# Designs tried in a protein design chat: VH-VL binders against ADP-ribosylation factor GTPase-activating protein AGD1 (AGD1). Part 32

Target 1, 225 residues: ADP-ribosylation factor GTPase-activating protein AGD1 (AGD1), of Arabidopsis thaliana (Mouse-ear cress) (q9fit8r1to225)
Amino acid sequence: MHFAKLDDSPMFRQQMQSMEESAELLRLRCLRFYKGCRKYTEGLGEGYDADIGFVNALESFGGGHNDPVCVAFGGPVMTKFTIALREIGTYKEVLRSQVEHMLSDRLLQFVNGDVHEVKEARKRFDKATITYDQAREKYLSLRKSTRLDVAATIEEDLHSARTTFEQARFHLVSALSNAESKKRFEFLEAVSGTMDAHLRFFKQGYELLHQMEPFINQVLAYAHQ
Below, E stands for the ipSAE of ESMFold2; O stands for the ipSAE of OpenDDE; V2 stands for 0.75 times the mean of E and O plus 0.25 times the DockQ between their complexes.

## First folded at step 12 (VH-VL; framework fv_recaticimab)

Design r99 (from r87 with heavy chain W101Y Y102W; at its last look DockQ between E and O 0.02; V2 from the best seeds 0.00; counts 0 for: pae O 9.0 > 2, placed apart)
Fold by OpenDDE, look of step 12:
Structure r99 (fold): chain C 225 residues (1-225), chain A 122 residues (1-122), chain B 112 residues (1-112)
Amino acid sequence: as target 1 above (225 residues)
Amino acid sequence: QVQLVQSGAEVKKPGASVKVSCKASGYKFTDYYMHWVRQAPGQGLEWMGYINPKSGGTNYHQNFKDRVTMTRDTSISTAYMELSRLRSDDTAVYYCARVPYWYDSSGWFDPWGQGTTVTVSS
Amino acid sequence: DIVMSQSPSSLSASVGDRVTITCKSSQSVLYSYNNKNYLAWYQQKPGKSPKLLIYWASTRESGVPDRFSGSGSGTDFTLTISSLQPEDFATYYCQQYYNYWTFGQGTKLEIK
């Protein structure tokens, strides 16, 4: 949402409030999602450990390269399989890192950076609003009998307060616009990138295991004899 | 000493346009927003929109957005409200009113013009 | 749009009477950051333009008699005339300027 005018209209105030509420809701969603992302990346790490454990167990079962019993059970194919699984494990670590960087870090940046800036800008705007309001009240209280020098001072104060108010307002609007823009573009990029990362993970794993398909089929055929 | 003086009564036919003027005096014209409000006979008050005399910026009520044009001439401290495609239900007294805050678009109306009666009849 | 509802629509009273007019807004017109109610009261006599009586819900405009007072906050507001004078017979309007500008339907105060 773009502000067409930076005036202090009631509509403007309403729009700002609406955008702030939206930003807050988004903040909450981001935090929730972040928690989910952390759990997921933790799970990926634990999964990696479990995978390595499985590989180690399988290698132990296969024994040495020259174990006749293991050879009879498809030892060479199992060795290829364990090598492949270890490599897939590396892909899993890459995926974990990508999710952490593309999603978790960006979510935190949004919450601790962009939304935080909105809150700080709001505080500054609120303060400036109060000061400007006070200056306006003083100006409105001027009488025809008021000394010219006093009136001039009050007018100068009003001008100064107004300038500060306008600057604070501009910063708040800018912060809100920035948050809104990230909602539309940055998160889409993050999510789409994450999707791509997953696709790549499964593609790489599939391609690696697919190379073993003939050997797997051979072993299966032998087992069914 | 602050005064808003509006143009005289108008009689228009349906489909025509009317332009009402509001001349300000007794204050710096560009420091205050000028609003327009109308009142149909025996009815309440309806806000139409406002203009910032300094920038020329306008904000219209949605009900009038496509038919109303507010302008100003700063050289003579005069605001104008033009309403086009007049209908019978546009028959009303039209008021200009000043926002009392310096460069503030939000506030109460003070003072009001004396009003301009616009009658739309076939 | 914020809807302003006045009560009563009309009332009859005598000179010297205490008169109370209420105005209710469909949403709060209290601005949390400055703690001001964006509400005004106007008086309108037949054939005349509205005249500002009260702004910020409770502040009297200069020149307005002390018998006029405004009170309330948030969504409920009241205009009180402590002792009605002959010149007070008119139509009164509340107005919010918190979100755009909307008026109550008016309260016509007539002589009993």
Scores: ipSAE 0.013, ipTM 0.487, lowest interface PAE 9.0, mean pLDDT 88
Fold by ESMFold2, look of step 12:
Structure r99 (fold): chain C 225 residues (1-225), chain A 122 residues (1-122), chain B 112 residues (1-112)
Amino acid sequence: as target 1 above (225 residues)
Amino acid sequence: QVQLVQSGAEVKKPGASVKVSCKASGYKFTDYYMHWVRQAPGQGLEWMGYINPKSGGTNYHQNFKDRVTMTRDTSISTAYMELSRLRSDDTAVYYCARVPYWYDSSGWFDPWGQGTTVTVSS
Amino acid sequence: DIVMSQSPSSLSASVGDRVTITCKSSQSVLYSYNNKNYLAWYQQKPGKSPKLLIYWASTRESGVPDRFSGSGSGTDFTLTISSLQPEDFATYYCQQYYNYWTFGQGTKLEIK
């Protein structure tokens, strides 16, 4: 059997432990950020509810038949205002959903998925390391006088333990690499996408109200004569 | 039985340092995060930070990050907390406490050490 | 940071009384992903270290008498002692561990 060089140095293990601690620290920051994201999206939802309430009140105010003010507010200009305000509310709900999907869901995946997988991979690696160390110790203690069937069993156990150890090491490195990728790249993308979602929200709102600008200016100018 | 036994009371002058020890027994020391919490006389509990005893990695509360150092010696299952540049308002009982989750910094504390009284007086 | 507020700050009660201590957090400590409240209760007797009573808001630690119970969710939590005993003279703390670790200011319970 080949007993090739193992790249399992103290420096390599220290590097893995450092990456694990970095991931744990980021997990704690992600929990705080997730809480902030949920508070923000709850605020958008409350704002949407308030928008609908405001529009309903405006429509009711314009629905009076015998009051000149109520008749004026029930006219075609008022209908355009209430339709526009409802549409802005729907844009706000879209924004809320986009923030949740782009940011909240990614934070949860990191905390509950990616970091969890690092911890499970560490557990498997530690177990495989103990088994491999024990098998190596037995192999290194072999003497020429050891029974052939005992020696063969010890050598087979060493081969199996080494294979399991190398697989566990690969999985731990892979889990750590995935978490580092999230740390360095995915959260920047998520935050940037959230900013773009806000840009689109305001652009849609502006475009809608821009189409109404002639009516707004006409009413304001007349009301101040 | 899981136990945390801390070093004895300390009296220090302002500007000095104190190093409190916390010896663990009854469990695998490197599998569980160790936290430090203090309690000023007549006051509530204040979290100071934690150490991962396997890696030695630490996380300190902002109020202490410039003055606290947490270490451990895995060969004797002992955690240490050192607080430097002591002030009179550092007078408190200092506790070590374990998170009972396997290899997870987050959780409640069980058990606690018996506490170490540090008195800072000129 | 999540601020924990306890009520009352102090109370006196007689042996056998039902005692209720409340704890409010400045934000929810319910982790919606797993539906668990990251809230613990501790008892601290004079000159002693805190002792865990309750975790996950309502789960009693082994060896804790069943007269102690926890309830609540989100931001509002209650520790109840159903029949107060003389040995229950202590200060009680709630603690959140959802994000970092913060404690309530404590509730000092004195037996009349």
Scores: ipSAE 0.200, ipTM 0.688, lowest interface PAE 6.4, mean pLDDT 87
ESMFold2 (binder alone), look of step 12: mean pLDDT 93; pTM 0.944

## First folded at step 13 (VH-VL; framework fv_recaticimab)

Design r100 (from r89 with heavy chain W101R; at its last look DockQ between E and O 0.01; V2 from the best seeds 0.00; counts 0 for: pae E 14.4 > 2, placed apart)
Fold by OpenDDE, look of step 13:
Structure r100 (fold): chain C 225 residues (1-225), chain A 122 residues (1-122), chain B 112 residues (1-112)
Amino acid sequence: as target 1 above (225 residues)
Amino acid sequence: QVQLVQSGAEVKKPGASVKVSCKASGYKFTDYYMHWVRQAPGQGLEWMGYINPKSGGTNYHQNFKDRVTMTRDTSISTAYMELSRLRSDDTAVYYCARVPRYYDSHGWFDPWGQGTTVTVSS
Amino acid sequence: DIVMSQSPSSLSASVGDRVTITCKSSQSVLYSYNNKNYLAWYQQKPGKSPKLLIYWASTRESGVPDRFSGSGSGTDFTLTISSLQPEDFATYYCQQYYNYWTFGQGTKLEIK
């Protein structure tokens, strides 16, 4: 809990405002990061297309599996390479999907959900504040000559308004705390997950290409004869 | 027709609490105040307090301020009165009653619930 | 608190009799703003809940027989039953709702 004291005070309100400002800054950062993520995933998609284009060009150069010319310059090895590259392309698509779901979607959810809730809670709090102030003013305007039933009604209204005000205050604090909590934990999880996705991508690619190392060496040896 | 139906009779020990319910029907629950009045055996009527079902605001008689809690559930048009730290002199029939709201005052009691007998005995 | 005093505490009457019950408040329950008396009369039979008879001191509740009437203003009020019927034997209470809610001690109407 970020608040040492939950009593309504100038210091408390200042702290809330500070947290709201922090949340807004985080929102802006999330939006920028989201935009970057989108560009990245788009780039991955385009990269995939480019990779396939390269594979196709290489296969075309080889003339097919039974082309004598292709066989003469290591066609079978090249075919293995193109197959491997296509497989790596699939890994890239997986990576793209993971970044989109694990990171981009979460960022958007934070912006459109959690931060939005803070804003809505603030609106409710402001409204409740106005109502409470009005009720309080009426209460303070009571005279000794005021009928007891009228005074009772005004007091009842004050109590109700105060309750609503306190609830709104609580909800705002809760929304702020939730946003702060996500900042500390949810984003770390998303980022770490994204890092892991990248590591997996490169490991898979490495392992696949590493299996070709003997063939590469063979072709190189042949070329140098 | 407008009706207030209260919960059944209660027998409690001194020091215990009792919660009486009052279910309203036949009218919009939130448009009227709900008051509670009790009547000891052979005695007159004593006002306890009221709740505004719309806001949940309450006003209790000074004699009960520290022991009574009035609540409501608008979803089922039901008002509740809880009296704690019961004493023998709390033995009475407890009534809920509907009271109209005016801009500057309350009105009379109509209708009344059928009453709930609460007996406090050792 | 406004104290409500009824008179008599009990009375015996016969069917067909004219009955009058009085209620006095310790202070006026007349609201100058609307010129209404914040006074009600209730009937209670043994083992039953109170029933509203009169409000605003003189307005008869719907369904209440014409033989019941309320009168008075300020601090002095009267409930009158013009011709007593068998079903009218009960306890009657006056109530002010001018400042909070207080009841008279009640008037028990018994068969003579």
Scores: ipSAE 0.053, ipTM 0.598, lowest interface PAE 2.8, mean pLDDT 90
Fold by ESMFold2, look of step 13:
Structure r100 (fold): chain C 225 residues (1-225), chain A 122 residues (1-122), chain B 112 residues (1-112)
Amino acid sequence: as target 1 above (225 residues)
Amino acid sequence: QVQLVQSGAEVKKPGASVKVSCKASGYKFTDYYMHWVRQAPGQGLEWMGYINPKSGGTNYHQNFKDRVTMTRDTSISTAYMELSRLRSDDTAVYYCARVPRYYDSHGWFDPWGQGTTVTVSS
Amino acid sequence: DIVMSQSPSSLSASVGDRVTITCKSSQSVLYSYNNKNYLAWYQQKPGKSPKLLIYWASTRESGVPDRFSGSGSGTDFTLTISSLQPEDFATYYCQQYYNYWTFGQGTKLEIK
């Protein structure tokens, strides 16, 4: 948003209110997105735990050497499968950690952190507005009988309060503008990193399993014996 | 205070097993991954593996995967590391260590347990 | 596994000296999407467990004196002690946690 001149007009007040409403809507959307991201990463964690549990069960299921399950398991050949499945689980945990750090943390930072700066600037603006209103009321209530030294002090206080008000207004407008533009760029970077994390996860999984294809075929052939 | 307290020193013969305990306090045990690291006399640090204390899921370094078992008892906030078929070169100090990142296996270690000396000799 | 190489293996210095220890990884430990180096430094005194000094390559752990600092990125990292104190004589390890967990061989810092 471009403010060529900072007026205290009704139009300027309406523009500021619109910017604040947009910032709050963005915050709410980010909170919903954060909750979705958190549920997603917890699901990945459950998936990792299940992967490890499945592999542990396969490795531990062996009975005595005469057990039909041990023969069907394929012995040393199936050991390569359990190693590969553990590694895929590790890749999933890496993905979970990357999504949590890059996306969930960024969303939470915006919701809890950067909104604080805008709210602080709003508080300063509200305080300066009250002080300015009080100084204006004192100035407007001056009488011709008021002592000259008292009248001069009231007028000096009005000028100081106006300067502080204009500074606080500028800071609030700047904080709102910075928050809007900065957050879009940061979220684009976070989403792009999350997309890359998924790409790397599937690429690593594919490459691992592709290397295991001869062993997979060997186990399938053994199972049909 | 976040604290990891390990079981006492062990002396074992080759071929035996050892089980080291690590009791956690001062934090929610199931929210943070637990790792095990060993240090042979005069040598550096060697990562052995980790356990997810919530699920019980484990990941072992390939050098140990056939001999190590990591478990936990969430009711007493305690992790265990068992190393079987001991050799003389398994003589080392064994440490448990926490990753202080919520539900994330990847990170630095803080705190460490005080260490458990395991001596394997005939 | 990512191999971590520390240099020097041992170092003699006097109280008040500025010392540096280097750590080189066989692969980059910088994850470009979060711009963090997955690198930590530990101090270990005889008979004691390791103590965390630095994580994310340059972030000092709470309670660690300001004279300890970490720097570097990618594959090349440095631990610096700006003014050596008597309690700083120990063995120092770097560690990567980018892919699995591996440690440098250690650097023993002794009084000259």
Scores: ipSAE 0.000, ipTM 0.460, lowest interface PAE 14.4, mean pLDDT 83
ESMFold2 (binder alone), look of step 13: mean pLDDT 95; pTM 0.960

Design r101 (from r89 with heavy chain W101K Y102W; at its last look DockQ between E and O 0.01; V2 from the best seeds 0.00; counts 0 for: pae E 9.2 > 2, placed apart)
Fold by ESMFold2, look of step 13:
Structure r101 (fold): chain C 225 residues (1-225), chain A 122 residues (1-122), chain B 112 residues (1-112)
Amino acid sequence: as target 1 above (225 residues)
Amino acid sequence: QVQLVQSGAEVKKPGASVKVSCKASGYKFTDYYMHWVRQAPGQGLEWMGYINPKSGGTNYHQNFKDRVTMTRDTSISTAYMELSRLRSDDTAVYYCARVPKWYDSHGWFDPWGQGTTVTVSS
Amino acid sequence: DIVMSQSPSSLSASVGDRVTITCKSSQSVLYSYNNKNYLAWYQQKPGKSPKLLIYWASTRESGVPDRFSGSGSGTDFTLTISSLQPEDFATYYCQQYYNYWTFGQGTKLEIK
């Protein structure tokens, strides 16, 4: 929160408007970023489908009956490779899910939740401002000839309208402060978490292929005997 | 002291689900695939599927693919098998079993869990 | 799936007898590149889980008595117990792990 004073003033209202404009510009940037994240996670999902297709092709190749090469190449080698390819598909799906959860969902929460709350708080503030202004004009228009019971009602309406106005103003300040805080902390955490998810993905891929390296060397050595 | 210890016997109604646990000890849980095999009363052994505890990746036999879910919790070295939409012919002893490491990432089963009896009766 | 067929389904024998159990696969389980048969044998006593006896068709697991032997190749395999002991009365299963995992129907070995 950057509000030095919470008193209603022209400067206070200008500060609120400036923060609202900043939040809307950030919303548009987040929406573009979200679209990029969607394309990326769709690509990971398509990659999983391709992994399954490749697994099926390897199983079919190793399962041939009328081809001595396909029969000799089948069995445990094909099972080992198809298991590895299923694992790679699992790693891609985990990464896709992590990017969706850590980044895409966070971007949507800001756009649909936090910025929406700012807009709703602004609407409530505007309504309360109109009611307060109307009650104040009635109070300032009181004459000495006004009936005592009518004047008392106008004064009570002014008090109620001011209370509602101050509550709405505080809620708007709170919504703006929350959105500003999330800009710095939530997005940095989400992007950093996404980077860590990529680290884990590549480590899993390396470890899988590294485990297969002695097998690959054994097969190559046999082929060159 | 490599061993697999399974959860206790269960009695279920048709249509329910059962979740059997398998706690591993005496070895690095994430280095070995875990398989599930069942045995109906007086019948032979039927392979159900496996899970890789490191990645969580699974492969299910077609007879169970629609109804089985295999999971694990690496923090407590425990694998789980859940079978849903139970029928009376799912009455069986359910075993977890480990396969060898590295030179044959598939292979024979050693050791086996003690088995978990699941009875499905209407 | 590779179908594993055991014979006989049951067998009665006396202590000291030599017994033979046969297992046939619907496809070869011999892999030519490593020259290994992807076949295991298990023993299961009533109320107990299976216990590994033999892997690679003929390799005895550690702690298994030398009276147990496995032989055969390709599609035809045999478990032999050379001199039957009282603790050997059990059900025996073969299993292939060439393509996924399938078991024979079992052979119950009973006392005569």
Scores: ipSAE 0.006, ipTM 0.546, lowest interface PAE 9.2, mean pLDDT 84
Fold by OpenDDE, look of step 13:
Structure r101 (fold): chain C 225 residues (1-225), chain A 122 residues (1-122), chain B 112 residues (1-112)
Amino acid sequence: as target 1 above (225 residues)
Amino acid sequence: QVQLVQSGAEVKKPGASVKVSCKASGYKFTDYYMHWVRQAPGQGLEWMGYINPKSGGTNYHQNFKDRVTMTRDTSISTAYMELSRLRSDDTAVYYCARVPKWYDSHGWFDPWGQGTTVTVSS
Amino acid sequence: DIVMSQSPSSLSASVGDRVTITCKSSQSVLYSYNNKNYLAWYQQKPGKSPKLLIYWASTRESGVPDRFSGSGSGTDFTLTISSLQPEDFATYYCQQYYNYWTFGQGTKLEIK
């Protein structure tokens, strides 16, 4: 939602409120997504550990590369495989890091920064509104018989309160616009970047293992003899 | 007392421009918005736009945005509305009206000027 | 734009009659924040400027006789003249100022 006009009207204020509600909903969604991201990255970490465990177990099974078991198992090929798996593990770590920085951190920043700013701006706006309203009432209560110095003071207070109100309004609008902008662009970038990170992960893994395909076939052929 | 006094009747040719004035008195000119509303003969009221006399900021109805110019002279508490490229259907009584300038800028019109009749005829 | 629809467009009445004019807005003009209806009623006599009668849907302007009253909320509003006086024959307009400013088409009150 974009502000078509910035006139201070009930419609405008209602629109601001609607945007704030939307921002709040987005905040909640971001928090849920953040939680999911954390679980995912934790899982990636655990997966990495498990992968290394598997590699270690496989290497252990192969012994010292010179024992009969290792030779019978296709020692050199297995070694290549374990090396490849370790390398893939590094890719997984990169993926984990990318998800954490490109997505999780941004989500958190949006929640703790941009949405928070909206809330703070709202508080300031509300406070300024009250002050302005009070000043207005005083101004309207002025009588012709009111001392000039008193009237002048009340008028000055009104102007000051109005200025503060307008500034607060502007800040709230700006904060809302900023949040909306991030919704439209920053998160898309983050998500798309994350998608790309995943694609890269699988491509790299595939390419690495694909290089082993001839060896795998060789080993399989031998095993079936 | 609060009063808005407008300029006299105008007769214009199609394609010409007309500038109507509205002099405010009895209140601080810059503390209220000045709106313009017109009324064609036998028709209803149509809001044209407003000016913030303090800043000079304007907001025009979309139907007039390309033809109307609202200005003010704070030194004499006078608002002006100029309508260009006049057409026959611009024949109407044009009113200025005061609106409070609070945090909610949207308010009722009080008082109204006496109106200015603008006749557009060939 | 918020469209204001008045009913009736015209009516005839006699002095002393109770008169009711209705105004409907295409959307609510009630602002939840302050619980105010951004609606006004105006009276216009021939050759004269509109005169404010009611604002905030139900608040009478100073100097307006008690026989005039405004009621309603949201989208439906009513102007009531409890006992019509000779000077009340005029055209009446409702106006919303919730989102910019729009007027009803007017209700012409004529002598029966």
Scores: ipSAE 0.428, ipTM 0.748, lowest interface PAE 1.4, mean pLDDT 91
ESMFold2 (binder alone), look of step 13: mean pLDDT 94; pTM 0.956

